# Ledger of designs, part 6: VH-VL binders against q869s5r1519to1633

Target 1, 115 residues: q869s5r1519to1633
Amino acid sequence: YILVAEDNDINIKVVVRQLEKLGYTAIVGINGLKALEIIGSFPICLILLDCQMPQMDGFTCSTILRQIEPTGQRIPIIAMTANDSKDRCFEVGMDDYLSKPVRVDRLQKTLSDWI

## First folded at step 19 (VH-VL)

Design m5
Fold by OpenDDE, fold request of step 20:
Structure m5 (fold): chain C 115 residues (1-115), chain A 120 residues (1-120), chain B 108 residues (1-108)
Amino acid sequence: as target 1 above (115 residues)
Amino acid sequence: QVQLVQSGAEVKKPGASVKVSCKASGYTFSEYYMHWAKQAPGQGLEWIGEINPRSGDTKYAQKFQGRVTMTRDTSISTAYMELSRLRSDDTAVYYCARESFEWLPYFDYWGQGTLVTVSS
Amino acid sequence: QIVLTQSPGTLSLSPGERATLSCRASQSVDSSYLHWYQQKPGQAPRLWIYGASYRATGIPDRFSGSGSGTDFTLTISRLEPEDFATYYCHQYGRYPFTFGQGTKLEIK
């Protein structure tokens, strides 16, 4: 299971299909708060986290996730960003990034690197 | 090679229903959303709706809600669009179109179109 | 819904000339979701430009797309006889997905 935090319906649609093609089941949270609610309900092996979302953005969500995660149970957090804000992503504990719009070949490589 | 082949032309009376088929080949049918579009004679294109062949989930334009039903048979890689309570302004060429998702979502392949004529 | 308005409705030009087709959106559309299709009489539409500026496979480099926000343009640098057709812009950024009314590029 891969957690996808994204607020844009079209982006969600595309990424979910990409993940399904690659053999993964997507669990969707439409913002950072929803993502935090989901993380304990499913065996998530990786998080795709949009940096910009309403209510709670990806940066805040990542910070909270790193604070509450059990010792030795680190889940990879991959930033999805349309901007060149890579440094900020790493500062809040994200492990890698994907440029938006997400390309399936890049997604596949990222998943293979972290899962 | 990707190919979408639609069923033949239909002639219907007002109040009747029509079901158009779209058979896909050359790719994994369940991986790609299928869309349907309407083009009235001499007019532009109008989006009708979409179906996820994997789940069967559909989304329709509000204009067609209540009259359109999209289905699929994954065993034969075929999508269907049924339009009920036909009226004269439903006369049009109907297209199925595959939605890409490898990067940007667009309609990369189209069926050849199916003419539906509604006349009393 | 997002309304796409194309202009002009009809464009009459000769081979060798430059063609500029406009598509205006009633509200902002992400360039990633703005596409162009070409259609000839009796044929299905064919993807021509995607993501506002990317040529589909097999599309000659005389075609180019540009624009952002609410204004998009399809340009043909030097028209060839086979380029005369109807071009539709399309937005995939918000439901319901919509098309422009089309610009018919005809031979003068």
Scores: ipSAE 0.916, ipTM 0.961, lowest interface PAE 0.5, mean pLDDT 97
Fold by OpenDDE, fold request of step 20:
Structure m5 (fold): chain C 115 residues (1-115), chain A 120 residues (1-120), chain B 108 residues (1-108)
Amino acid sequence: as target 1 above (115 residues)
Amino acid sequence: QVQLVQSGAEVKKPGASVKVSCKASGYTFSEYYMHWAKQAPGQGLEWIGEINPRSGDTKYAQKFQGRVTMTRDTSISTAYMELSRLRSDDTAVYYCARESFEWLPYFDYWGQGTLVTVSS
Amino acid sequence: QIVLTQSPGTLSLSPGERATLSCRASQSVDSSYLHWYQQKPGQAPRLWIYGASYRATGIPDRFSGSGSGTDFTLTISRLEPEDFATYYCHQYGRYPFTFGQGTKLEIK
């Protein structure tokens, strides 16, 4: 299971289809708060986290996730960003990033690197 | 090569129903959303709706809600659009179109179109 | 819904001339979801420009797309005889997906 935190319906639609093609099941949270609710309910092996979302953005979400995660149970967090603030992504504990809009070949490579 | 082949032209009376088919080949049918568009004679394109062939989930434009039904048969890689309670202004060429998802979503392949004529 | 208004409705030009087609959206559209299609009589539409500025596979360099927000443009630097057709802009950013009414590029 891959957690996808994204607020844009079209982006969600595309990424979900990409993940399905690659053999993964997407669990969607429309913001950082929803993502935090989902993380404890499903066996998530990787998180695709949009940096910019309403209510709670990806930076805040990542920070919280790293604070509450059990010792030795680190889930890879991949930032989805419009090529901005990449350094900030790493500062808040994200492991890697994908440029938006997400390309399926880049997604595939990223998943193979971290899962 | 990707191909979308639609069923032949239809002539219908007002009040009747028409079901247009779109047979896909050259790719994994279930991986790509299928869309339908309407083009009245001499007019532009109008989006009717979409279907996810994997789940069967559909979304229709409000204008066609209640009259359009999109379905698919994955065993033969075929999408269907049925339009009921036909009226004269339904006369148009109807297209099926595949939605890309490898990067940006757009309609990368189109059927050849199906002319539906509604006349009394 | 997002209304796309294209101008002009008809553009009459000669081969070799420059063509500029406009597409204006009633509200902002992400460039990633603004596309152009070409259609010739009796044929299905064909993807021409996607993401506002990317040429589809096989599309000649004389075609270019630009714009952001609510204003988008398709430009043909030097018209060839095969370029005369109807061009539609299309937004895929919000349901329902919509098309412009088209610009018919005809030979003068």
Scores: ipSAE 0.915, ipTM 0.961, lowest interface PAE 0.5, mean pLDDT 97
Fold by ESMFold2, fold request of step 20:
Structure m5 (fold): chain C 115 residues (1-115), chain A 120 residues (1-120), chain B 108 residues (1-108)
Amino acid sequence: as target 1 above (115 residues)
Amino acid sequence: QVQLVQSGAEVKKPGASVKVSCKASGYTFSEYYMHWAKQAPGQGLEWIGEINPRSGDTKYAQKFQGRVTMTRDTSISTAYMELSRLRSDDTAVYYCARESFEWLPYFDYWGQGTLVTVSS
Amino acid sequence: QIVLTQSPGTLSLSPGERATLSCRASQSVDSSYLHWYQQKPGQAPRLWIYGASYRATGIPDRFSGSGSGTDFTLTISRLEPEDFATYYCHQYGRYPFTFGQGTKLEIK
C-alpha cells in the first residue's frame, strides 16, 4: 500500500489515478493526523506526503513519524511540495521529494528508487 | 490519433429524454476520466459532470443532479450521457471531453459536439 | 462555486496588434488548475494554455499566459488572422469545474 497524505481532492484524484496506472494501491489520508492513524492500521511501504495540510502539516507529520518509528522499520517518506524546499523536507526526515503538480513519469522513477 | 466521436443531432419534445454517445479511439478508454459540457446557442461552456470509466463513479454539477445519468461501456470504449425531463433551455450542443492525468488535469481532447434541440 | 469573469466580453482589434484577455476568479485558484481554451464557430474547444502559463502542443510563441490567485491574463503579442476566436478560461481547482463566459476576439 502507498499512503497518500493530501487534503486537496483534485490532487488526490490525479495522484491516485497515476498510482493506479503504475500498478499501485493507494490509501488516502486527508491530513497528517489521519495519515498517522492509517500507518498504525495498514502495511504501508511508502508515504507520499503533502507538505501543506490542515490540522497537521507534512513537516510535523514527518517529524512525528521519525520519532515513533520502530528501529529498522523506516518507511520511505516522499514529500510533495509546491516549491523547491528540499532542504527543509530532508531536515524533518523525508527521504525524497516530488514537485507539485506531480508528473506520472517522475512519480514512477521515484517509486522505483524506493520500493 | 486520439478521437472522440459523438452521436448525431437529436430533436426532442419537452419531457422526453436524450442519450448522447461518445466513442473513444486511439487510447486506453478506461484510464481517463470523461467529462460532459453544455453550450447553449451563442453562449459559453458549462460543465455537466464526469465519469471514471474504470469504476463507473460519477459526479454531477448540482444544476443537473437528478436529471443526468452518465454511463459507459468499456467493451466498446463508449461513454454516454442521458438527460431526462427535457426543457426548452436544454437546447444546446453537448460535448464529451477527456481529462488528462499524466501531469495537469485539463480537457485535452473533445468530441465534435452533439446538437440537442428541444422544441415545443 | 468559483465564478470566472472574463473581460472584455468582446475585443475588437486588427491583425498585428497586441491583445490582452483577462480572467478574474471569485476566489483563489491554484494556477496549475487554470486553463485557456480557444473555440471557433462550429468547432469544439481546443486546449490553448494550461497551468496558467504553459502552451499546449502546437500553440505559437505569440501566446502567453500569466497570473495567480484571482487574476489571470492571456496575451497575444502580435495578432494573426487565425487568432480571431472566442477564448474561455477554465478552472479545475474545485468542483464544480467552471468556465468564464468567454472573450470574443474579433477583427476591427
Scores: ipSAE 0.704, ipTM 0.876, lowest interface PAE 1.1, mean pLDDT 91
Fold by ESMFold2, look of step 19:
Structure m5 (fold): chain C 115 residues (1-115), chain A 120 residues (1-120), chain B 108 residues (1-108)
Amino acid sequence: as target 1 above (115 residues)
Amino acid sequence: QVQLVQSGAEVKKPGASVKVSCKASGYTFSEYYMHWAKQAPGQGLEWIGEINPRSGDTKYAQKFQGRVTMTRDTSISTAYMELSRLRSDDTAVYYCARESFEWLPYFDYWGQGTLVTVSS
Amino acid sequence: QIVLTQSPGTLSLSPGERATLSCRASQSVDSSYLHWYQQKPGQAPRLWIYGASYRATGIPDRFSGSGSGTDFTLTISRLEPEDFATYYCHQYGRYPFTFGQGTKLEIK
């Protein structure tokens, strides 16, 4: 399962379709709070995390995840960002990034690097 | 090569229904959303709705909600749009169009159009 | 509902002239989801410009798109006889997806 944390329904539609093309099953969280809930309920192997979401943004979500994660059970977190904020992404414990709007070939490359 | 081939022209009376087909070839039918659009004679384009061929899930423009039904048959790579309770202002060319998802979503391939004429 | 208003409705020009087609949205549209289609009589629309400024495959570089927010423009730097058609802008940013009413580019 790949967790997609994203609040925009057009972005969700496209990314979920891209993941299905690549052979992955997506579970969607519409904000950081829903993403945390899903991680506790499903076997997630990688997280695509939008940096800017309502209620709990991706930076806060990543910070919390790294604080609560068990030793030896680190889930890769890939930022989805609209701008060049990659330094901040790494500061909060994200492992890589993708520029929005996400291209399927870039997504495939990034996923192959991490899973 | 990608092709979308639609069913032939229809002439219907007010109050009837019409079902237009869109047969896809040259790609994996279930991977791409299919959309339908209306173009009345001498007028612009109007989005009617979409269907996900894998799941059968649909969304319709509010103007058509309650009168339109979109379906598909994945075994023959064909999408359908049915419009009920026809009236004279439903006279139009109806197009199917495929949605890209590799990067930006846009309509990359279109059917040739199906003229539906509603005459009293 | 995002309404796209194109102007002018009809543009009459001669080959060799510059054409400027306007598309105004009733709400801000992410330029990534603003597209242009060309349609000739008796034919289906064809993708022309996508993401406000990217030319579809095979589209000559005399066509350029620009704009952001609520104001978008399609420019043809020097008209060729084959460019006379109707052009529609289209937004994919919010349901329901909507088209402008079209600008008909006619030969003078």
Scores: ipSAE 0.711, ipTM 0.875, lowest interface PAE 1.1, mean pLDDT 91
Fold by OpenDDE, look of step 19:
Structure m5 (fold): chain C 115 residues (1-115), chain A 120 residues (1-120), chain B 108 residues (1-108)
Amino acid sequence: as target 1 above (115 residues)
Amino acid sequence: QVQLVQSGAEVKKPGASVKVSCKASGYTFSEYYMHWAKQAPGQGLEWIGEINPRSGDTKYAQKFQGRVTMTRDTSISTAYMELSRLRSDDTAVYYCARESFEWLPYFDYWGQGTLVTVSS
Amino acid sequence: QIVLTQSPGTLSLSPGERATLSCRASQSVDSSYLHWYQQKPGQAPRLWIYGASYRATGIPDRFSGSGSGTDFTLTISRLEPEDFATYYCHQYGRYPFTFGQGTKLEIK
């Protein structure tokens, strides 16, 4: 299962289809808070995290995830960003990034690298 | 090669229902959303709704809400659009269209269209 | 809903001339979700430009798309006889998805 944190309906639809195409099952959180709830309820092997979301953005979500993460149970966090600083993503504990709009071939490579 | 082949023209009376089919081939049917559009004679295109062939989930334009039903049969890679309580202004060519998702979402393949005529 | 208004409604030009088609949105549309379709009489629409500025496969380089926000443009640098058709802009950025009313490019 891959957690997709994204607030835009169109982006959600596209990324979910891409993940399904690649053989993964997506679980969607529409913001950082929802993402945190999901991570505690489902076995997530990777997180696609939009940097900009309402209520709680990806940067805050990533920070919290890394703080509450059990020792030895690190889940890869991949930033989805259109124009945000890549350096900021890494500073808050994200492992990699995908440029939006996400390309399926780039997504495939990223998943291959981290899962 | 990707193809969308729609059912033939229909002539209906007001108040009746019509069910148009769209058979897909050349790709994995369940992986792509299918959309439907309406084009009245001499008019532009109007989005009706979409269906996720994998889950069967649908979303309709408010204008058609309550009168349109989109379904699919994955075993034969066919999408269906049923429009009920037909009226004269439903007379139009109806298209099915596949939604791309490899990068940007757009309608990359279209059916040939199905003319539905509603007349007394 | 987002209303797309195309102008002009009809554009009469001769082969070899430059064509400029406008599409204005009632609210901002991400360029990634603004597309153009070409349609000829008796045929289904065909994807022409996607993401505001990308030519679909097989589309000649005399076609170009540009714009952002609420203003988008399709340009044909030098019209060929086969280019005369109706062009629709389309937004896929917000439900419900909508089309412009079309610009009919006809031969003068």
Scores: ipSAE 0.905, ipTM 0.959, lowest interface PAE 0.5, mean pLDDT 96

Design m5
Fold by ESMFold2, fold request of step 20:
Structure m5 (fold): chain C 115 residues (1-115), chain A 120 residues (1-120), chain B 108 residues (1-108)
Amino acid sequence: as target 1 above (115 residues)
Amino acid sequence: QVQLVQSGAEVKKPGASVKVSCKASGYTFSEYYMHWAKQAPGQGLEWIGEINPRSGDTKYAQKFQGRVTMTRDTSISTAYMELSRLRSDDTAVYYCARESFEWLPYFDYWGQGTLVTVSS
Amino acid sequence: QIVLTQSPGTLSLSPGERATLSCRASQSVDSSYLHWYQQKPGQAPRLWIYGASYRATGIPDRFSGSGSGTDFTLTISRLEPEDFATYYCHQYGRYPFTFGQGTKLEIK
């Protein structure tokens, strides 16, 4: 399962279709809190995490995930961001990033690198 | 090459129904949302709704809710739009359009249009 | 529902002139989801500009799009005879997806 943490329903629609095209099954969390619940309930192998979300943004969500994760059970976290905030993403424990709007060919390459 | 071919013009009486088809070729039909739009004579474009061909899920604009039904048959790569309880102001050209998802969502391919005329 | 209002309704110009077409949204629209279509009589619409500023494949560089928030513009730097058509802006950022009413660009 790939967790998509994203609050915008059009962005969700497009990314889920891109993942389906690439042969992956997506589970959607509409904010950081829902993303945390899903990680506890499903076998997630990678997280696509929008940096800007209501209630709990992606930076905060990543920080929490890295604080609570068991040793040796690190799930790749790929930021989805509208600009180059690479240093900020890595500061909070994200492993890579994709510029929004996400292109399917860039998504494919990134997933190949981490899965 | 991607092509959307719509059914021919229809003449209907008020109160009847019409079902317009949109046959797709040149791509994997179930991967792309299909949309429908209305263009009344001399008027602009109006979005009617969409269908996900894989699941059959639909969303419709409020003004068409209750009168429009969008369906598909994936075995023949064809989308359908049925409009019921036709009125004279339903006279229009109806288009199908495919939604891109490789990057930004937009309508990248359109059918040629189907004229539906509602007359007494 | 986001209403897109285009101005002017009709723009009468000669080949060689600059055209400026406006699209105003009733609410802010992410520019990634603002598109322009061209339509000639008897034809289906064609994607022209997407994401506010990207030209679709094969569209000449005399066409440019710009804008953000509620105000978007399509500019044709030097009109050619084939550019006379109706242009629609379209938003894909929020259901229901909506079109502007069109700007008819006609030869003077």
Scores: ipSAE 0.686, ipTM 0.869, lowest interface PAE 1.2, mean pLDDT 91

